# Ledger of designs, part 21: VH-VL binders against GCN5-related N-acetyltransferase 10, chloroplastic (GNAT10)

Target 1, 215 residues: GCN5-related N-acetyltransferase 10, chloroplastic (GNAT10), of Arabidopsis thaliana (Mouse-ear cress) (q9c7g6)
Amino acid sequence: CASTESLTSLTQNNAAEIELKYLVSQHGWDVRRLNRDDEDEIRRVSLVQAEAFHIPLALFDDFFFMFFQAEVLSALLYKLKNSPPDRYACLVAEQTSETETLSSSSVVGVVDVTAQTESSVLRYFPGVEEYLYVSGLAVSKSQRRKKMASTLLKACDVLCYLWGFKLLALRAYEDDAAARNLYSNAGYSVVETDPLWTSTWIGRKRRVLMSKRFS
Key: E = the ipSAE of ESMFold2; O = the ipSAE of OpenDDE; V2 = 0.75 times the mean of E and O plus 0.25 times the DockQ between their complexes.

## First folded at step 14 (VH-VL; framework fv_trastuzumab)

Design u4 (from q2 with light chain S31D; at its last look DockQ between E and O 0.53; V2 from the best seeds 0.00; counts 0 for: pae E 2.4 > 2)
Fold by ESMFold2, look of step 14:
Structure u4 (fold): chain C 215 residues (1-215), chain A 119 residues (1-119), chain B 107 residues (1-107)
Amino acid sequence: as target 1 above (215 residues)
Amino acid sequence: EVQLVESGGGLVQPGGSLRLSCAASGFTFSDYYIHWVRQAPGKGLEWVAYISSSGSYTDYADSVKGRFTISADTSKNTAYLQMNSLRAEDTAVYYCAREWDLPEAFDIWGQGTLVTVSS
Amino acid sequence: DIQMTQSPSSLSASVGDRVTITCRASQSISDYLNWYQQKPGKAPKLLIYAASSLQSGVPSRFSGSRSGTDFTLTISSLQPEDFATYYCQQSWSTPYTFGQGTKVEIK
């Protein structure tokens, strides 16, 4: 179940079959699209995302986490409801199983890909009219260093190829050397760092724009 | 300080068996993947097999599927390659190498152990 | 299986020369391409990973690049310790295949 054989097979299949097949199966991980009809899976995915990106507070943290998870779930539902199948995917990683059953309890990693046309990105890539934006990469802490991030990122590469995009883009926090190294190790290059005033004025940490080109 | 040490190579008759060991030290074994890569005398490198450190996933080159079995014992920081039904074309220096999640590259190699299959 | 075709099989060069070695993948592998150096009687040594990233401790005269499925290893100014055999290797999917190698010899 090599990822390159899966890529070749998917490029020979019609678009409807892509919705239901594993995009990448390697290293003991299967990566597929989130099952839109499985309410438990949607909620579990939103929890995985919320836990990965929640910033704990010293006081009232349980209250703020509850609010944050509700926002994450709402955003996920909106994208699933309102996005064409070739312009948005929530990818989920689950452990390879002999039974091959889809189960909401087996999902341990997620990443979003969204087609975008923001000029803040496109100004660096003459001739590119749109790109795929990678966001929300979340891997359960217990599953780190088990090639789940590698497999999720390869699935993003597969979608980029299958959907005919020439560019993948993402942002990582400037001061998060581990995240920047992760993406660099997957072939992403730094394009731009957020202006200094952005972090001071609105309380945001500065981010770097990173990209990977296909040709 | 980080090292991999192969052992178990030797001379064996066609159809025979050997078990290779790859002993790891100086790093957290369970964080890495262990690969076997072989090199026939005067030839290039050929990937043979790998195992996830949990032992839950393995894969093999077609030339060795059904004959070789890779395994790991995390309590001993050791990976194994059981080689059955050996053939003359299996004659090679066998290296073990480690790989992290990312980058997907072999950053540390052992010095190799020679396996010779001849009558 | 992904085949990696390496060129040339061997070359002769002098100290100070610029050396270029190419490797072509039989399909798209994104940036999942590594370069190794192997000296006689020794294990391979990682030089470049992710097509263009320099491994720690490797001199900056080594560089890697990608154009589509074509990958290039460049040694900007060959040193005496660089006479060795070089291999590319894809890490897109198992089996992680290698090129056949390029021997860099003294002219």
Scores: ipSAE 0.526, ipTM 0.776, lowest interface PAE 2.4, mean pLDDT 83
Fold by OpenDDE, look of step 14:
Structure u4 (fold): chain C 215 residues (1-215), chain A 119 residues (1-119), chain B 107 residues (1-107)
Amino acid sequence: as target 1 above (215 residues)
Amino acid sequence: EVQLVESGGGLVQPGGSLRLSCAASGFTFSDYYIHWVRQAPGKGLEWVAYISSSGSYTDYADSVKGRFTISADTSKNTAYLQMNSLRAEDTAVYYCAREWDLPEAFDIWGQGTLVTVSS
Amino acid sequence: DIQMTQSPSSLSASVGDRVTITCRASQSISDYLNWYQQKPGKAPKLLIYAASSLQSGVPSRFSGSRSGTDFTLTISSLQPEDFATYYCQQSWSTPYTFGQGTKVEIK
């Protein structure tokens, strides 16, 4: 009986890197921070993200995908190397070992959390000096609709609390109603929508800024 | 119309077994988590168990763990609660409820079925 | 397990009154809190989800708010049909737990 020791008793004050093995363990999913020393895991994560954000263009052959994946991997490695541990986390979801139906895939969901101070976001939140930016939420196709996304978002909330942040923000594509609804149901509110003229730029989709504030 | 209908409740002796059914209509069962919640006479609500949309994951309250089993038949759009080793304290109206993925609220409830455990 | 402490256990009010019910979680549950209404002999009905979101079809006189681990259900102007028992419920983690309930009775 692994006592899910309630992460909640951690008083706000000790910014100590509580090396919590799992931020959230629910619904058959365990969410933890990416192991920065595990190159194979980093590659797996980059693949999951690349697959999720890959726009299949008829002209995109396997070669183009490989380049995209390499770019994603490079970006991830850069963040892991150059960001303080309390300012960046890549969160990964894996199947709980106690779950009867062992799916073979170790990492099935990913989300990035980055501390930011962007004035364009902070202008909407007087008195807030910094926020956590949630990005790169990716769930493997085979594991969709199993509350994985929800569990990952909960983990973001936990991280926000642990690091002492009061604001989470993210951007969703305007044309992605499913994503917007997901975030809305997770307690995120619409703050701003990209201007209409931004859609005239070839290849740029309009995004909606959404936020979740903690009192 | 979206509806849940419980059945299978009744009188049973201590140590006995009972199987409850929750039939869903107006929506696809596999798209939702299904929960059982019970309410003892004159008491509050108590969560009992739930089953995932795919039926692959289940969880139970400690009070029923090892005695109750939740299952689903997607072909029948029906969830079940097998109750074994019933105790007097299990006497309650049993509700099945649909959970919306996020925010994990129970938006649809059945009318409930009464289970009475008495000698 | 997360404990939900609901207060008061009962209250008497008149039609038109402002009613406030509170629920405190034993730990942080973010905004994963729901409010239900239950009338005698009936199943619970969802009123508020995600601490402050009004369920479709629920009158606007119902509202929810959060302050840390404290949650509040407010009925701005009590109507005759609002006399019922109300429950808070956390959906942060299993086991899901309910408050003890608040019975709203007619004065």
Scores: ipSAE 0.669, ipTM 0.857, lowest interface PAE 0.9, mean pLDDT 89
ESMFold2 (binder alone), look of step 14: mean pLDDT 92; pTM 0.944

Design u5 (from q2 with light chain S28D; at its last look DockQ between E and O 0.69; V2 from the best seeds 0.72)
Fold by ESMFold2, look of step 14:
Structure u5 (fold): chain C 215 residues (1-215), chain A 119 residues (1-119), chain B 107 residues (1-107)
Amino acid sequence: as target 1 above (215 residues)
Amino acid sequence: EVQLVESGGGLVQPGGSLRLSCAASGFTFSDYYIHWVRQAPGKGLEWVAYISSSGSYTDYADSVKGRFTISADTSKNTAYLQMNSLRAEDTAVYYCAREWDLPEAFDIWGQGTLVTVSS
Amino acid sequence: DIQMTQSPSSLSASVGDRVTITCRASQDISSYLNWYQQKPGKAPKLLIYAASSLQSGVPSRFSGSRSGTDFTLTISSLQPEDFATYYCQQSWSTPYTFGQGTKVEIK
């Protein structure tokens, strides 16, 4: 039983109601904020993130995956405990056809949104004091190409409006054409690529700063 | 060659029924969403309905909700629009169109099939 | 439902002219606005997606822009093949909606 809210309607709600309402409901997906009081949901979100970003190893991979998931969970718990409600959100996607609302078993996609003031971004946007940084976009493998990523990104746009920001920013690896195309198709534009000489001794890939401006 | 071909249009009495087909070729049908968009004679474009590639999710314009049903047959790479309780205002050229997850835009269209609802 | 108000309904222009068509959304739709070209007896053709991104194979004289809920399609130097009807369409949420169209005619 999901509901839809227009961008205008959401600006009339208080902050606590925004945390509990679906930000976007479309294409069979509902996107809302992670319920910080639901330990099962927090664990499921950490699993979705860990599965999306884990680099498999030839031996002992199950052990290293569990360690990686524990690290992801710890970071998520820290952000939830220590961030003001209008400066950080973990957004979660779930199916609208499910009867269980706020269940950790229904979460199949996630994205983090964080208010930031880093000079490495702001130097390209004179007059902008703060921006929202989009990170950790992860979709369960079984749910790709079903408009979940687009719905999560639309929810980031809604949150940007509700929190009064004029700029969304993110980074993608330059050689990750799929990610760059995804964000470009969602209205993000390239601002800067890392210089060739920013590689480290242990090897780092070049990244692309992308942004989306609002009026 | 990426292509959509509509068929099944024709003349139908008010209150009658008709089934339109949208045959897809040249791409992986299960990766896309299929939409129906109609255009009444001398008028603009109106979105009618869509179906997810898996057939699990559909949505309809209010003007057709309860009368039209969209479906898909993956084994034939074909989407269908079942139109019941047809009215004169349903007279239009019906296009099917393809959409990828992002950008949410109709990048391939069929050439359309004419539906005329008249006595 | 999101209403798309397109203007003008028609215009006359000469080859080489700069042509501007506008579309206003009844609410914020972010960058989820597409532009299509339709010639008589033909299906629409995608020109611009995500407000300002040019579809592959579309000439660079076409461009799109956004200011709040106002969207603009610009043809920098009109060519003979550009005489057609143009539609905007929002893809923010279903039901997807189109503007009523702008017919560009030879002067």
Scores: ipSAE 0.624, ipTM 0.825, lowest interface PAE 1.8, mean pLDDT 84
Fold by OpenDDE, look of step 14:
Structure u5 (fold): chain C 215 residues (1-215), chain A 119 residues (1-119), chain B 107 residues (1-107)
Amino acid sequence: as target 1 above (215 residues)
Amino acid sequence: EVQLVESGGGLVQPGGSLRLSCAASGFTFSDYYIHWVRQAPGKGLEWVAYISSSGSYTDYADSVKGRFTISADTSKNTAYLQMNSLRAEDTAVYYCAREWDLPEAFDIWGQGTLVTVSS
Amino acid sequence: DIQMTQSPSSLSASVGDRVTITCRASQDISSYLNWYQQKPGKAPKLLIYAASSLQSGVPSRFSGSRSGTDFTLTISSLQPEDFATYYCQQSWSTPYTFGQGTKVEIK
């Protein structure tokens, strides 16, 4: 009986790094912060993200993928090294050990959460000084439609609460209806869509800014 | 047409067993989570159990844990609720419902099947 | 377990009235709240999901809102077919829990 110890008593005030082992444990998934000292885990995470965001272009051979993965890894390492622990988290989903079907992969889902103060976002939210930006949501292909995305997003909500933020924001591609619907169903609302002229730039897809506000 | 149909309800004595079925039509079972929700006569709704899309994960309300078992046969597009050690307080209409990944809401319900536990 | 406190338990209203039902969660459940309508002898029907999203096919007179752990279902203009029992339900964590229900009766 993993006692869902009542997150209730965490009084807002003490930014104490409540080292909660798991932010969320639901539906056979455990979501926690990436271990910054585990190089192998960092590599696994970068692979999951690279696979999720890799656009198979007919010309993209294994070599190009490797370069992309290296770039993703480099970016992740940079964030982990240069961001304060209370301002950045890479969240990872893993299968709960009590689950009968042990999948061999330790990390099957990933999402990044970054504290931001971008004025272009904050202009829509008077009285809010900062927000958590959700990005890089990736779920392994084999584990899709198993509430993993939901669980990861819930973990973002929990983190938002723990860090004392009142606003989550993210960007989805306009042409990705599935992603937009996913976030909408998770309680995110559309705030702004990129101007039409931005699509004229070769290779730049229009994005939609979505947000979830907490009282 | 998307539909869930419950069956297997009836009268049973305390300590007895009953197996409920939830047959799905118009959609693939593996794409959804299936839940059982019950309603005692003149009372509110109570969540009972659910099974994951793959059938690999299940969870139960404390009131039925150890007594009830939820399962699914994807080949038959049917979910089951095996109820053992039935008690008078288990008397209810039992609904099966489907849940999508997100929004995590029960969008389709069966008509329900009545289970009466009485001496 | 997350407790859902629903109020009122019952209310009487007339056709055309604005009706408001509230549900309070014992903890933060974000937007993971659904509203259902149930008529006598029938299964529940989904009205609102994710606190404020209208289910397909549900009339626009139904709306949902959230303020912290407080959730509200509003019927802007009550119709004859709206006399029923309404339930809130949290989907934040298992066990999923329902409010006690609100019976909307004709005045």
Scores: ipSAE 0.847, ipTM 0.918, lowest interface PAE 0.6, mean pLDDT 90
ESMFold2 (binder alone), look of step 14: mean pLDDT 92; pTM 0.945

Design u6 (from q2 with heavy chain A105G; at its last look DockQ between E and O 0.59; V2 from the best seeds 0.63)
Fold by ESMFold2, look of step 14:
Structure u6 (fold): chain C 215 residues (1-215), chain A 119 residues (1-119), chain B 107 residues (1-107)
Amino acid sequence: as target 1 above (215 residues)
Amino acid sequence: EVQLVESGGGLVQPGGSLRLSCAASGFTFSDYYIHWVRQAPGKGLEWVAYISSSGSYTDYADSVKGRFTISADTSKNTAYLQMNSLRAEDTAVYYCAREWDLPEGFDIWGQGTLVTVSS
Amino acid sequence: DIQMTQSPSSLSASVGDRVTITCRASQSISSYLNWYQQKPGKAPKLLIYAASSLQSGVPSRFSGSRSGTDFTLTISSLQPEDFATYYCQQSWSTPYTFGQGTKVEIK
């Protein structure tokens, strides 16, 4: 017989171990889960995401970037605080170190993975009750074309396998040919495109739903 | 236009050394990974090593680790494979090939250069 | 290391035949499998990447598919220039590994 404390401790240790374990190590990149106890890392991740998705403005751009970054940070903190460890992960990429130093590593790429059950996706996949949604893929400008994005996407595949999901899904803007090609070359296929009338709304771009199946 | 050309193959005795070169043209060398793949006479393909063309990362097959060194000179658009302590089982045609970020796959190959290790 | 088991080792076929070649990975490799064609004395040529995507300039009679860790290359109507040796290769992780090859012969 095992005590409730013993079982709870083992489960908590496994979750913490998974959070710190490298999911993929290749091409000079190590991909792991964001350490939610590391405030500096969380801020670095929010900066990487904010810089990747910021829309520059001609006037007061520095102030607007600051507010956008705060919004990104708040969303990240909310997900880290309110999501079960087997239903959400913020994956971070860092350079492989020849020495085992935790403090010398810096985060240069990120992606979010979230378990979802939205009918807007599931209606296309009979027999699938939930899927993993990939969002917020961002790499530092200086690290593009160095297999970081592809390594982050392989880590999403590893999580899909480890968590027992059969489907990965994401959305890309229709006019972002580079992103669509990246996902297509990683094995994602187009499922649907937003209706044409959506593009006539001020400030909204059409998106394409893409998916990757594991049989 | 897009081309890889190997050179430096030849006959060498066991324990000897050779340096292979892979000269690239017609593409942005620094955006790709350069791989060496070898094929023993009458046999299949075997991956050997790769390098980012910036030189920042390398990896090797276990069969050559510690004996072979891959390097790149971006000013010459050339990758190199330094082969030391050669053995009979290293006898093969050595191809260089390029790989993009994604999709992964060797879309351009050189013509190959023959390395023969024999007493 | 990920082992790639390719079958058959050789086959004999006529022009116009449908040809299938299979490759099994020793572990999950997702969609990261490539197919190459090699003719005697020449370097391999990429046909298929990401399990099912056709490389530019490759005829549409070539196709690839995946079921779990099993991958298939299909030539829908064999042409005289298709007699060659075919290799699968995983690109999930280094060391990248190849199948042992399938020689497609006339007759």
Scores: ipSAE 0.655, ipTM 0.839, lowest interface PAE 1.6, mean pLDDT 84
Fold by OpenDDE, look of step 14:
Parts: sequence; structure tokens; C-alpha cells
Structure u6 (fold): chain C 215 residues (1-215), chain A 119 residues (1-119), chain B 107 residues (1-107)
Amino acid sequence: as target 1 above (215 residues)
Amino acid sequence: EVQLVESGGGLVQPGGSLRLSCAASGFTFSDYYIHWVRQAPGKGLEWVAYISSSGSYTDYADSVKGRFTISADTSKNTAYLQMNSLRAEDTAVYYCAREWDLPEGFDIWGQGTLVTVSS
Amino acid sequence: DIQMTQSPSSLSASVGDRVTITCRASQSISSYLNWYQQKPGKAPKLLIYAASSLQSGVPSRFSGSRSGTDFTLTISSLQPEDFATYYCQQSWSTPYTFGQGTKVEIK
């Protein structure tokens, strides 16, 4: 009986770092914060993200992938080292283990959440001073269509609540209808679309700013 | 045409067993989560159980946990609800419905099958 | 379990009226709320998903909104075919739970 510990009693008082082991547990997935002290886990996360965002090139693909992965890893390490714990989180999804033996559950999904104060975003939201930026949503190919992405997004909502933020924002590629639909179904709405002239830059895809506001 | 069709309902005595079927047509059922929802006569809707797209994960309402089992046969594009130890309070129209991987609600429903538990 | 408190249980309205139905969740469910319409002897039909997204094929007179844990279904101008029972449903976590329903009757 996995006690759905009711998020009810989190009274507004002292942000006791209730180190909730899992932010969300549903549909066979457990979502938690990345362990900052686990180098192997960090490497696994970087691999999942690299695989998700890598654009295969016909020539020397393996070589380019390795460099890309290294870059992703470096960026992740930088964020983990230089960001306060209440301003950045890498969330990881793992399969719910029925057996108490926490076998080293393989990370199969990842999303980054970063506190931001970008004026270009905040201009659309009078009275909001800061927001959580959702980025780097990645799900392993083998685990797609199992509500993992949705569960990760739910975990972002929970984190938003726990940290006292009122706004989530993200950017999706305009040509990625699947991603846009996912975010729309998760309660995100379109705020702004990149101007058409930005597409004239060779290799830059247009993005759409989407947001989810909490009252 | 996209359709769900329930079957297997009927009259059963308390303590008896019944197996409901939900046959999908017009789509691959393995791409969706399949839910069972029931409605007692003149009452509201009650979620009963669901099975994941892969068939690997299931969950149940507390009212049926330990008595009901949801399963799926992908080769037949059919989901099942095995109901054991039936009680009078289990009397209802049982609907199967599909849910996409995205949180889009239950977009397709069957017409339902009536289960009556009576002595 | 998440409780969904739906109100009113019933209402009488005339064709052309603006109708509002509310649902309150016992805890935060973000935008994971759906609205259904059910006619007598028929299966429920999805109207709204994700609190405010209109299901394909549903008339634009139907709309959904959210304020915290409060959700509202609005019919801007009631049509003869809209007399039915409406249900809210949370899809935040299992067990999924429904509101008690609101019967919209002709005045």
C-alpha cells in the first residue's frame, strides 16, 4: 500500500524541506529530484537528454553525438553546482519498483526546472516577479506513450507549488505539434510566437512561448 | 469508425463472478489507456479501473480492489474486467472508455453493459 | 482520494439562458479536469478537457475555466439539445473521481 501521503497538510508555514522522496507517483512512474551527489545518475540523465535532442547527421554521427553529450553533461553539472536548490531542479522519472529493493532504477525521463526573471516573459504577466522555466523534457524512446511526459509535467506543477511560484513557462518548437499538444493538454497556453523573420536564420527553428499560471 | 463495445453483462447472484469485455474497433487499443467506469441506476459516475497502453500497469478503485481484475488482449484488441465476489452495490451499467497518453479525458465510450447483482 | 464537489445538483433553465456549473477539488489538481455531458440512457460525452480545452466537435457555446481549485463549465446560450446531466472529473491522480453531477432541466 504505497501511502499516497496526501499533499494536504503542507500548511504554508516554514518551507520545511519536506524532502519528499517523490514529487509524483502515478501510472507506474516515480518522479524525483536528481541526486546531485550521484555522478552516475547525472551521466545517465545527460545521456537521456542528449539522445532526445540530438539531430542525427549522416556522417560521423557517433562522434558528434559524443561531443553533444559532453556539452549536455557540462551544462547540467554547471547548473547543479551554481544554482541554489530552491531555484533549480532536474527531475527524473523512474519505474515504480514493487519490491522494496530499490534496485538502481534506470532513469527513463528527465525535465529541467529553473527559476527565471526574464523581462521578455514577465511583460505578459503583470504582478509576477519570477517564473519557473521548464526545459529539456526528454523521454526515452522505449518509454514513450506511457504518460511519462505528462507525469513529469505534473511534477513540475508540484514543484511550482512547493517553491511558491505562480507561473510556469516553456518554449516549444512551432513545427513540433506533438509537443505543443502535450503542453496544451497539460494546461499551458500560447503567449507568443517567434517572429517570422527569425526563421531566416539558417538552422534556427521558430519557437512558441507557452505558460501556465497558478492562482 | 472508432468504437468501443462492451459485452458480458447480466444477472448474477451475490458472491458470483462475471467477466466483461470491451472490444475496440477503428483504432489500436494498445495506444490508449482503457478505463472502466460504472454507473448505478439513477446515480452518478464512478471510476472502477484502468490498464495502461502497454498492459503493464493497472490500478483500481478501493471499492473493487482485490475483487476485480482488468486485463487486455492486444491480439484481439479487447480489454476485460473480471469481477469476482460480486455484491449488490456492484449493480451498475459498466462503461469502457479510452484515454490518450495525453491528459485528454475519456474521448470515446462504449454504450455500456448492465450488471445486476441480485439474489 | 480527491473529492470533487459539484454544484448545483440540479438547475432549471430556458433555451437561450446562460448556464454555469461549478466543481471544486479537495486539493490542487492543476488543470487536470474534464467535463462530460450525459443524456438519459446514453454514455457520457467528453466536452472539455484540461479545464478549458474544447473537445473536437463540441459547440463553441461550451467553455471551461479554472480559478485555483474551482472549475466552471459555462453554456453561453442553452440549446434544446443541452438538457442533460453534466459531470466534472479529475484526472490528476488515481482513483479518478467524478463530481456528483448537475442535471440541467427545462424550465
Scores: ipSAE 0.635, ipTM 0.851, lowest interface PAE 1.0, mean pLDDT 88
ESMFold2 (binder alone), look of step 14: mean pLDDT 93; pTM 0.954

## First folded at step 15 (VH-VL)

Design v1 (from n06 with heavy chain E101D D104E, light chain Y92W; framework fv_dalutrafusp; at its last look DockQ between E and O 0.42; V2 from the best seeds 0.63)
Fold by OpenDDE, look of step 15:
Structure v1 (fold): chain C 215 residues (1-215), chain A 119 residues (1-119), chain B 107 residues (1-107)
Amino acid sequence: as target 1 above (215 residues)
Amino acid sequence: EVQLVQSGAEVKKPGESLKISCKASGYSFTDYYISWVRQMPGKGLEWMGYIDPSDSYTNYAGKFKDQVTISADKSISTAYLQWSSLKASDTAMYYCAREWDLPEAFDIWGQGTLVTVSS
Amino acid sequence: DIQMTQSPSSLSASVGDRVTITCRASQSISSYLNWYQQKPGKAPKLLIYAASSLQSGVPSRFSGSGSGTDFTFTISSLQPEDIATYYCQQSWSTPYTFGQGTKVEIK
């Protein structure tokens, strides 16, 4: 009776190896899946995302930032724990190391990819049952290098293909022309804009649904 | 106006060294990559490589790796393409081009530098 | 390296005709394809980026479509000034690669 434990360990090791494989390597950046077993990396990712999406407040900004970071970390941990590996990935970009030495790869960029079945999105795409939702694209302030966003978005395309999805979707703020242009340049098209009445809610910025379809 | 101005035509002999230049103006030089593209007489376009002027990061096509050197001087907003030893097969038009971040398109081109290598 | 196969190598059409050029990639490049126009003795000019986005200042008679491996460039109504060689270029990965080019002439 060859113990079922050895087969599970081999499959887990293979899955882990696959998870750490670079999806894209270009422009001095390597993009891979977040290592779920690396707590330090998870914390670094949460920091990068928190820095990118934090709205500075004049008073007690540090305190609020810490709480926000904790929230981002909690959300990330929840997704990692409760999502199947083939339905959720946090992608991380790191600088390409010339030396094979696994030096402590500094996470420079992050993007989340989540499988979704939201009817409000799917209604625009007859025959599509599921799509990948791209969110949380963030680049470290200290390492804002050129083409990082391009590399991350390309990695999303690769993941889409690997998982057998035909549709990527994301939401950008309507007033964020830079983000909208970025996604347009990446091949995303506007599908829908939030109704005007949604902007009347204090604190909600209008978003634009954008999608990229693969044949 | 955003423009790239390249150095003039060169006539060289095999074995000679050459450095041609591409001067940028009208934009922040360090904000965009500069790519070099070769076009042999009557042939198509070949991407050679690029440089990030901000940190001098370079990437070469395999065919041109170790055959040419791409460099930049950000103080004078100038990119360079150089050969240590020219060959007759290096006879071509060479273009520098400004490269966008996303997509990686070449939106501004130099006028080209004709390099002729003959015995 | 990603190979770009462009077709046809040359074509001749009349003024006002619809012209279509195709480009095929050896692997999926998503939408990371650009189209350039090169007139005789001139540097290339960007016409289309991201497979279908028209570059600023380019006439609307030029268009691009496609994703994955198959792409199409179209001139809806050929004009005399459109005499040039056209190139597709993938920007999915380095090294960037161009199609062989399509020479467009007027009858």
Scores: ipSAE 0.722, ipTM 0.870, lowest interface PAE 0.9, mean pLDDT 90
Fold by ESMFold2, look of step 16:
Structure v1 (fold): chain C 215 residues (1-215), chain A 119 residues (1-119), chain B 107 residues (1-107)
Amino acid sequence: as target 1 above (215 residues)
Amino acid sequence: EVQLVQSGAEVKKPGESLKISCKASGYSFTDYYISWVRQMPGKGLEWMGYIDPSDSYTNYAGKFKDQVTISADKSISTAYLQWSSLKASDTAMYYCAREWDLPEAFDIWGQGTLVTVSS
Amino acid sequence: DIQMTQSPSSLSASVGDRVTITCRASQSISSYLNWYQQKPGKAPKLLIYAASSLQSGVPSRFSGSGSGTDFTFTISSLQPEDIATYYCQQSWSTPYTFGQGTKVEIK
């Protein structure tokens, strides 16, 4: 779980945050930035990420999931602590609240957006010094899923504009046709595929680099 | 073959109710939204609203809010557009269309239902 | 609501001519713009989605470009079967809105 010291430090570092409650609201989804000051929200976000990427085990799965979630939470806290507010955001999706709800609003979708300067991307874009990298797009399996991922991707576009970047980039697995179609429909185009040796050396699946430019 | 087949043309008087249908075939009905689009005689296209057939979530363009009702019956793969009290200004062609999740384009259209409202 | 302005409202061109239609949004819509063709008495047909992606089965003489607020639709070599009204539609946010249409005729 999150330490009190870590959350206190993150709270003190967010003084320059511009208040934008919702980046995108449509289709019954509200997308906003993770609230750095809300310990319960940070924990809920780590749960959504952990559930989306955890590989269930037949024996003692609940115990191993708890350790995986703790590692996901630790990584999230690290990024929140070590990134300026205009160079990293965890975007969260939740159902649009009507007049009231008896249960607390629950985060059901997330995506990370990080400013990067990696040469593996920049070599294809002369004149571009930095880009925003989209990663960790995840939605809860127990919730209605239509339009949630697409609304999160539109929020990435809004953030790219607000932060003044000209390029969004992401990677998708070559064999994930659904994800590649989603990103293509969002205006991303393929730039390159992982080198062939990558798939044979470590046994990992090949990925494609996709990008979206703004004038 | 993927298609949307709409009910036939209607001639009505002001004040009457009407429910027109859009039957889907050749795909999983609950996987896509259905939108309704109006085209008044000699005019362009106007989006009216959509429905998610899986849970009946709806959204309406403001000018059509409370003027029409969009519904669906997933057991027979059919979406509906209905009026409780027609006006002469409702005379138009009405299309249903299948909507992609993203980029929210309309890739399959019904043939249209002409609704004429006159005394 | 996002207003979509198409120009021109109508045009006449000869077979083989390059035809260009523009669509301007009242605010940025990123790349979320779609183009439709509607022939007289028929339902609209999707041609271009996400500003520049060609729908399957659509001839390659049709193309689209642009982002933000200014978008262009091009027929590289007009054919007789291209007589129709063409509409742009923004899909950035609901309510979705269409341009007013461009009627294309052959001289």
Scores: ipSAE 0.721, ipTM 0.866, lowest interface PAE 1.2, mean pLDDT 85
ESMFold2, look of step 15: ipSAE 0.699; ipTM 0.857
ESMFold2 (binder alone), look of step 15: mean pLDDT 94; pTM 0.959
ESMFold2 (binder alone), look of step 16: mean pLDDT 94; pTM 0.959
OpenDDE, look of step 16: ipSAE 0.675; ipTM 0.858

